# VH-VL binders against q8ixk2r445to577: the designs that were tried, part 64

Target 1, 133 residues: q8ixk2r445to577
Amino acid sequence: FFGMLQNKGLTDYCFDYNPPDENQIVGHQVILYLCHGMGQNQFFEYTSQKEIRYNTHQPEGCIAVEAGMDTLIMHLCEETAPENQKFILQEDGSLFHEQSKKCVQAARKESSDSFVPLLRDCTNSDHQKWFFK

## First folded at step 16 (VH-VL)

Design t58
Fold by OpenDDE, look of step 17:
Structure t58 (fold): chain C 133 residues (1-133), chain A 121 residues (1-121), chain B 111 residues (1-111)
Amino acid sequence: as target 1 above (133 residues)
Amino acid sequence: QVQLVQSGAEVKKPGASVKVSCKASGYTFTSYWMNWVRQAPGQGLEWIGEIHPSDSETWLDQKFKDRVTITVDKSTSTAYMELSSLRSEDTAVYYCTREGKYYLSYAMDYWGQGTLVTVSS
Amino acid sequence: EIVLTQSPATLSLSPGERATLSCRASQSVSWYDISYMHWFQQKPGQPPKLLIHDASNRATGVPSRFSGSGSGTDFTLTISSLEPEDFAVYFCQQAYSTPYTFGGGTKVEIK
């Protein structure tokens, strides 16, 4: 699967990654932004290693969850996907993070009109359902 | 103005299949989810599934997963719902509905006139 | 699936009276400040008509006598003063989780 990773519940919002420096693509947080399909910042790939890759740049980036965090941070992809980079996109649309055993949910940033994907306890909310567009 | 015009009433035998059409007009067909909802006589409303015409992304109620196929024809702005292995309990009025965008959500703001599907021996 | 329970099943009132319809969800259908609950009106032989979206917003063309309120699991549709054309069946519907589900409906009938 590849393309825009869109949230079902949060209408018309997609995974978005726009690092300040295109030559340094790791270490920043993945956010949600209106789906536009332009540029490279909304193109992701779900791989057979259960990674969500940001592969528009070399070296390739993979979404990871750091210890104790609930945010999605871009790391470098590895030959063998580390545990904190493994996600399961399930048939029901839920995006499950294996290590934390939590689901990726569209969330509102505090005191903001911005949105981000965060790890939360798995529910049946459409805000935890995702699909590639 | 937005209009959804559905195909005519159908009479089918158990085990048969039915395909209902819904022609959309008055809006950009590929920009809005199309839903199918049915209503048995004198009963409530039951959601069947939805499809996004732009790429045919589809979500179905698990109850219908093995029997329902929702498709679209972008060239004619028409959505289809095919239900196979028909049973008497499938007798209902079937509606197509468009989901309009409202802030951060969608709501079924326009409906077809409904298509009565009668399943009887 | 989320189960929606509407009450009462039937509401018998006269024109000019206030109608209060309840819809209770088996779980919360709210996400932050947004409640993914909609209300529909249906008359015999017609498809449902959207009345209220997102708990409290009147759809286009809906008279001001219709209002919606609530959050979480409890929602209310109010008709401040019933008009003859308001006698119909009203359904709530949640869009918080697929499969989308409808309440069983409340029939507002003339006394």
Scores: ipSAE 0.853, ipTM 0.939, lowest interface PAE 0.6, mean pLDDT 96
Fold by OpenDDE, second read of step 17:
Parts: C-alpha cells; structure tokens; sequence
Structure t58 (fold): chain C 133 residues (1-133), chain A 121 residues (1-121), chain B 111 residues (1-111)
C-alpha cells in the first residue's frame, strides 16, 4: 500500500512529514495535515517489513517510536526493520504498533488546532483507523 | 438542493441478488461519504456500509462482508448496493444516506426515499 | 461494535409536555470535545431525519424545542414542549466507530 495515509475519523487529514532539510529527513515528528496530494510530504508506503516508509529521498525514512514516547518520529529505514518501526495495518483499518501494543490515533495538539498521530490504547475509534488513498 | 433518489421496490426469491441504486444531486458527489442503511419492517435501523465516491474506499459491517458490494459511478453520481444470497431476513427498506461534514465530524444529513426489498419464496 | 441502548422504549405524553429521551453507549463515543452521537426523527413511511448532530447541535431547520446534551456514554434528547408533529420514533446513532450503530429507538406517542 502506498499514497496518502488518511485518517477515517479525522476525515481529510493525512500523515504529513515536512523536514526542514529535504536532504536530512530524520529526527522530526510526523504530523497530520489536510490531505492535498501535492508534493512528497504526504506520500508513504506500507512495506512487507511492516514499515511505514517516507518515500521521497534516499536514504528512505521509516516511522519509528522512540522509547518512552507516544509520537511518531522519522528514522532511517534499516535493512532489517527494527522493532520500533514495525506497524500492523490491520484489516479493520487500525494501525497497530507492535512494540508498544498501542494504536496510532489521530490526536489534537494541546491548545492547538493542529493534529498529530499519537500512540494510544486501542479503542476501536475511527480516529484509530487509517487507509491509503 | 441535495437530493438522493433511489431505485424502485424489488421482489426477490431467496438466494437471488438485488442491486439498489441511489442517484445523488445538488452537491459534489465525490466529496462526501455515501452510506447504506436498512430497516426491516417495524424494526430499527441497521448500518450496512459506506463508500467514498472519490476513490471507492469502502467500509462494511462484517455481517455483510461476504454478501454486500457497494460501488459508485462518478459519471452519473450514482451509488449502488448489491446484496447477494438473499434471505427472508433481508426484507427491509434500504436507504442511501449522505454524510455531511460538520467541523471535524460527519452526520447523515440527507437520505434517499428508501427502496423496499422483499425476499419471499 | 458499540451498542446503543435507548430508554424508554415507549414514551406516552400529551402535547405541551416535556419529553426526555436517553441513549447510552457501551463505550465512550467522545473524542476530545466532540461527541459523535446523532439523533434522528422518523415518522411512518419516511426515512429518518437528522435532528441533532454531535450530541448538541440542531440540524438545519430543527425547531428550538429540540435539544441534545451529553458526552462520553450518556446522551439525552429533550423536547421542551411536545407539538403534535413531534410524535414519532427517535433514534440515536454513534459515528465514533465503524460499524456505525443505531439505538433501538424511542417511540414518542400521544397519551
């Protein structure tokens, strides 16, 4: 699967990554933004290694969850996907992070009108369901 | 004005298939989810599934996953629901309904007039 | 799936009286400040009509005597003073999670 990764509950919002330097893509947080399908900021791929890859530049970036964090951060993809980069896009649309045993949920940033994907307990919310468009 | 006009009543035998149509007008067809809901005589409402006409992304109740197919024809702004292997329990009025957007949420704000599907031997 | 339980099943009242309808969800249907609970009115031979969306917002054209409240798992539809045309069946519906589900309905009938 590839393309825009769109949230079911927070309709019209997609995974979005816009690093300050396109030649150094790691270390920043993935956010949610209105789906626009323009450029590469919203192009992701779900791979057979259970990675969510940011397919824009080489080397490719893969979404990871750092220890103690609930945010999705871009790391470099590895030859063998590390545990913190493994996600299961389930048949019901839920995006499950294997290591943390949590679901990726569309969330509101505090005191903001901005949105981000965060790890949360799986609750079967449509805000935890995702599809590629 | 938003309008959803459904196809006429159907009478089917058990085991047959039925395909109900819903023609939408008065709004951008590809911008809103289209849902299908049914209601057996004297009973409550049962959600069947939904489709987004822009890309045909579809969500179904697992109860219907093997028997229901929801499709759209963007050129005619028409949504379809096909139900196969019909049973007497499938006898119901079938509604198409559009989900309108309200800030960050959606609600089924416009409904078709309904299509009665009768399944009897 | 999220189960919605409406009570009472039937509510017998006279015109001018206050109607209070309850809808309880088996789990929370709220996301931050948004409750994904909607109310519909249905009259015989007609499709459901959206009455309240997102727990407390009247749909377009809905009279002010209709109001909705609640969050989490408990929601209420109130008709402050029943009009003859208000006698109908009312359904709650959650849009928090697919499959979407409806309550069993409350029939508001004339006493």
Amino acid sequence: as target 1 above (133 residues)
Amino acid sequence: QVQLVQSGAEVKKPGASVKVSCKASGYTFTSYWMNWVRQAPGQGLEWIGEIHPSDSETWLDQKFKDRVTITVDKSTSTAYMELSSLRSEDTAVYYCTREGKYYLSYAMDYWGQGTLVTVSS
Amino acid sequence: EIVLTQSPATLSLSPGERATLSCRASQSVSWYDISYMHWFQQKPGQPPKLLIHDASNRATGVPSRFSGSGSGTDFTLTISSLEPEDFAVYFCQQAYSTPYTFGGGTKVEIK
Scores: ipSAE 0.844, ipTM 0.936, lowest interface PAE 0.6, mean pLDDT 95
Fold by ESMFold2, look of step 17:
Structure t58 (fold): chain C 133 residues (1-133), chain A 121 residues (1-121), chain B 111 residues (1-111)
Amino acid sequence: as target 1 above (133 residues)
Amino acid sequence: QVQLVQSGAEVKKPGASVKVSCKASGYTFTSYWMNWVRQAPGQGLEWIGEIHPSDSETWLDQKFKDRVTITVDKSTSTAYMELSSLRSEDTAVYYCTREGKYYLSYAMDYWGQGTLVTVSS
Amino acid sequence: EIVLTQSPATLSLSPGERATLSCRASQSVSWYDISYMHWFQQKPGQPPKLLIHDASNRATGVPSRFSGSGSGTDFTLTISSLEPEDFAVYFCQQAYSTPYTFGGGTKVEIK
């Protein structure tokens, strides 16, 4: 799949990656932002290795979750996907993180109007359902 | 003004199919989810599914998944719901309804007039 | 699938009286401070009409005598002083998780 990764429950919001330094794509958190499709902040590829790849310039970024954390952070993609970079996009729309056994959920950042994807225990909430547009 | 105008009543035999249309006007058709809901005579409301016209992304209640097809025609701003292998228990009024934006918590804010589908036993 | 149970099935009341309608969800339908619980009014021969969205917010043109409250699993629609046009069937509906579901309805009728 390739395109904008959209949340079902938080309608009109997509995965967005906007690093402060466009030449340093590693180490920053993925956010949720209104889907617009402009520029390259919202384009991701879901690969046969179960990676979510950020499709800007080389080298490509892959979304990862560090052990014990719940935030989605950009790492460099590897030839063989590390376990912390593997996500399963299931038929019901859930986005399952294999290593942690948790699902990606739309969340509100620190009681603000800013939103981020976070790992949470898997539920049937539409806020844990995702699809490519 | 937002308006949803549905096709007329249908009478069908068991095993047939029905296709109900819903013509939208007064808003940007491709910006809002369109839902289908039915109501059997004297009964409550039952959600069938929804489609986003911009990309045809669809979500269906599993009980209808193998009998219902929801589609759109963006050029005419029209949504369609087709139900196949009709049974007598499919007799109902079928509604299209628009899903509102985030500020309405995606509530169904406008409804078509309804289309009565009668399946003879 | 989230089951919504409305009670009572029927309220028989006179104009000017207060109506209190309950809707209970089989699981929470709230995300942070937003409850994906909506209320609809339906009169004979008409489609449903949105009254209350996200538990407590009146839709456009809905009189202030209608109010909603609740969060999580327990929700209430109140009509503070019934008018003749308020005698109808009222449905709750959750939009928290597909498949979306409706309650069985509460009929508010003239005593």
Scores: ipSAE 0.609, ipTM 0.876, lowest interface PAE 2.0, mean pLDDT 91

Design t61
Fold by OpenDDE, look of step 17:
Structure t61 (fold): chain C 133 residues (1-133), chain A 121 residues (1-121), chain B 111 residues (1-111)
Amino acid sequence: as target 1 above (133 residues)
Amino acid sequence: QVQLVQSGAEVKKPGASVKVSCKASGYTFTSYWMNWVRQAPGQGLEWIGEIHPSDSETWLDQKFKDRVTITVDKSTSTAYMELSSLRSEDTAVYYCTREGKYYLSYAMDYWGQGTLVTVSS
Amino acid sequence: EIVLTQSPATLSLSPGERATLSCRASQSVSWFDISYMHWFQQKPGQPPKLLIHDASNRATGVPSRFSGSGSGTDFTLTISSLEPEDFAVYFCQQSYSTPYTFGGGTKVEIK
């Protein structure tokens, strides 16, 4: 699967990654932004290694969850996907993070009109459902 | 103006299959989810599933997972719902509905006229 | 699935009277300030018609006498003054989670 990773509950919002420096793509947080399909910042790939890759740059970036965090941070992809980079995009649309055993949920950023994907306990919510477009 | 025009009434025997069509017009077909909802006579509304015409991403109620196939023909802006292994309890009016985009949510803002499917021996 | 319970099942009123319809969800259908609850009107032989989206927003062309309120699990559709054409069945529906579900409906009938 590849393309825009769009949230079902939060209408017209997609995974978005726009690092300040295009030559340094790791270490920043993945956010949600209106789906526009333009540029490279909304193109992701779900791989057979259960990675969510940001592969518009070399070296390729993979979404990871750092210890104790609930945010999605861009790391470098590895030959063998580390545990903190493994996600399961399930048939019901839920995006399950294997290591934390939590689901990726669209969330409102505090004191902001912005949105971000966060790890939360898995629930029956369309805000935890994702699909590629 | 947005219009959803469905195929005509069907009469089927138990065990048969039925395929209902829904032709959409007046909007960009590939930009909106299309849902199927049915209503048995004198009963409430039951969601069957939905499809996004752009790539045919489909979501179904588990109740129908093994018997329902939802498809689209982008060239004709037509959505289809096929229900197999028909039972008498499948007798209902079947509706296609478009999900409009409202703020941060979707809402079924346009509906087809409905297609009566009667299953009887 | 989220179960929606509407009450009353039948509401008998006269033109000009106020109608209050209830819809209760088995779990919250709200996400922050957004409530993913919608109301539909259905007349015999017709498909449902969207009346209220997101709990309190009138759909296009819907008269001002229709209003919606509520959040979380409890929602209300109000018709401030019934017109003859308002006698119909009203359904609530949640889009918080698939499978989408509808309430059983409230029939507003003429007394």
Scores: ipSAE 0.824, ipTM 0.935, lowest interface PAE 0.6, mean pLDDT 95
Fold by OpenDDE, second read of step 17:
Structure t61 (fold): chain C 133 residues (1-133), chain A 121 residues (1-121), chain B 111 residues (1-111)
Amino acid sequence: as target 1 above (133 residues)
Amino acid sequence: QVQLVQSGAEVKKPGASVKVSCKASGYTFTSYWMNWVRQAPGQGLEWIGEIHPSDSETWLDQKFKDRVTITVDKSTSTAYMELSSLRSEDTAVYYCTREGKYYLSYAMDYWGQGTLVTVSS
Amino acid sequence: EIVLTQSPATLSLSPGERATLSCRASQSVSWFDISYMHWFQQKPGQPPKLLIHDASNRATGVPSRFSGSGSGTDFTLTISSLEPEDFAVYFCQQSYSTPYTFGGGTKVEIK
């Protein structure tokens, strides 16, 4: 699966990554932004290694969850996907992070009109359901 | 003006299949989710599933996952709902309904006139 | 699935009276400041008509006598002063989680 990774519950919002330097893509947080399908900022791929890879640029970035964090941070992809980069996009649309045993949920930042994907306990919510578009 | 016009009433035998159509007009067909909802005589409303016409992304109630197929024809702005292995309990008025966009949510703001499907031996 | 329970099943009132309809969800249907609960009106032989979206927002063309309130699990549709054309069945519906579900409906009938 590839393309825009759109949230079911948060209408018309997609995974978005816009690093300050396109040649230095790691270390920043993945956010949610209105789906626009322009450029590479919203192009992701779900791989057979259970990675969520950011666009097709080299070196490729893979979404990771750092220890103690609930945010999704871009790391470099590795030959063998590390545990903190493994996700399961389930048939019901839930995006499950294997290591943390949590689901990726669209969340609203406090006192902000901005949105981010966060790890949360898995619940019956369309805000935890995702699909590629 | 937004309009959803559905196909005519159907009478089917148990075990048969039925395919109901819903022609949309008055808005960009590929920009809005289309839902199917049914209502048995004198009963409440039951959601069947939805489809996004742009790429045919589909969500179904698990109750119907093995019997329902929702499709679209973008060239004619028409959505379809096919229900197979019909049972008497499938007798109902079937509605197509568009979900309007309301900032961060959707709401079923326009409905077809409904299609009565009668299943009887 | 999220179960929606409407009460009362039937509400018998006279024109001009206030109608209060309840819808209770088996779990919260709110996400931050947004409640994914909607209200529909249905008359015999007609499809449902959207009245309120997102708990408290009147749909286009809906008279001001209709109002919605609530959050979390408890929601209310209020008709401040019933008009003859308001006697119908009213359904709540959640779009918080698929499968989308409807309440069993409240029939507002003339006393």
Scores: ipSAE 0.857, ipTM 0.940, lowest interface PAE 0.6, mean pLDDT 95
Fold by ESMFold2, look of step 17:
Structure t61 (fold): chain C 133 residues (1-133), chain A 121 residues (1-121), chain B 111 residues (1-111)
Amino acid sequence: as target 1 above (133 residues)
Amino acid sequence: QVQLVQSGAEVKKPGASVKVSCKASGYTFTSYWMNWVRQAPGQGLEWIGEIHPSDSETWLDQKFKDRVTITVDKSTSTAYMELSSLRSEDTAVYYCTREGKYYLSYAMDYWGQGTLVTVSS
Amino acid sequence: EIVLTQSPATLSLSPGERATLSCRASQSVSWFDISYMHWFQQKPGQPPKLLIHDASNRATGVPSRFSGSGSGTDFTLTISSLEPEDFAVYFCQQSYSTPYTFGGGTKVEIK
């Protein structure tokens, strides 16, 4: 799948990656932002290796969750996907992180109008449901 | 003015199929989820599924997954729901309803007039 | 799937009286400060009409005598002073989790 990765629960919010330096894409957090499709910040690829790739720029980034953390952080993609970069997008729309056994959920950042994807215990909420558009 | 105008009543025999249309006007058809909901005579409301016209992204209640097809025609701003292998318990009024966009949520804010589908031998 | 239980099934009242309708969800339908519960009015031979979205927000054109409250699993629709046109069936509906579901309805009828 390739395109914008949209949350079912929030009104028109998508995965967005806007690193402060386009030449240093590693180590920053993926956010959720209003879906717009302008520029390259909202286009991701879900690969056969179960990666979520930010591949519109070089070097290619892959979404990862570091051990003990719940935030989705950009790492460099590797030839063989590391376990912390593997997500299963299931038929019910849930986005399951294999290593942690948790699901990606839309979350509100500190009672603000800022939103981020975080790992949480899996539930049936539409805030844990995702689809490519 | 938002309007959803549905096709006319249908009488069908068990085992047949029915295709209900919903013509939208007064808003940008491709920007809003379109839902199908039914109501058996004298009974409550039952959600069937929804489609986003921009990309045909579709979500269905599992009860209907094998018998329902929801589609859109963007050029005519029309949504369709087809229900196959009809049974007498499928007798109901079928509604299309769009989900309006609100702060961090959607809600079914406009409804079609309803289409009565009667299934009888 | 989330079951919505409405009570009472029937509410017999006179014009001018206050109506209080309850909807209970089998699990929370709230995410942070947003509750994904909506209220509809339906009169015979008509489609449902949205009254309240997200628990407490009146839809456009809905009179101020209608108000909604609640969060989590317990929700209330209040009609502060019944008008003749308010005698109808009222449904709650959740959009927290597909499949979306409706309550069984509360019929508000004239005593």
Scores: ipSAE 0.828, ipTM 0.931, lowest interface PAE 0.8, mean pLDDT 94

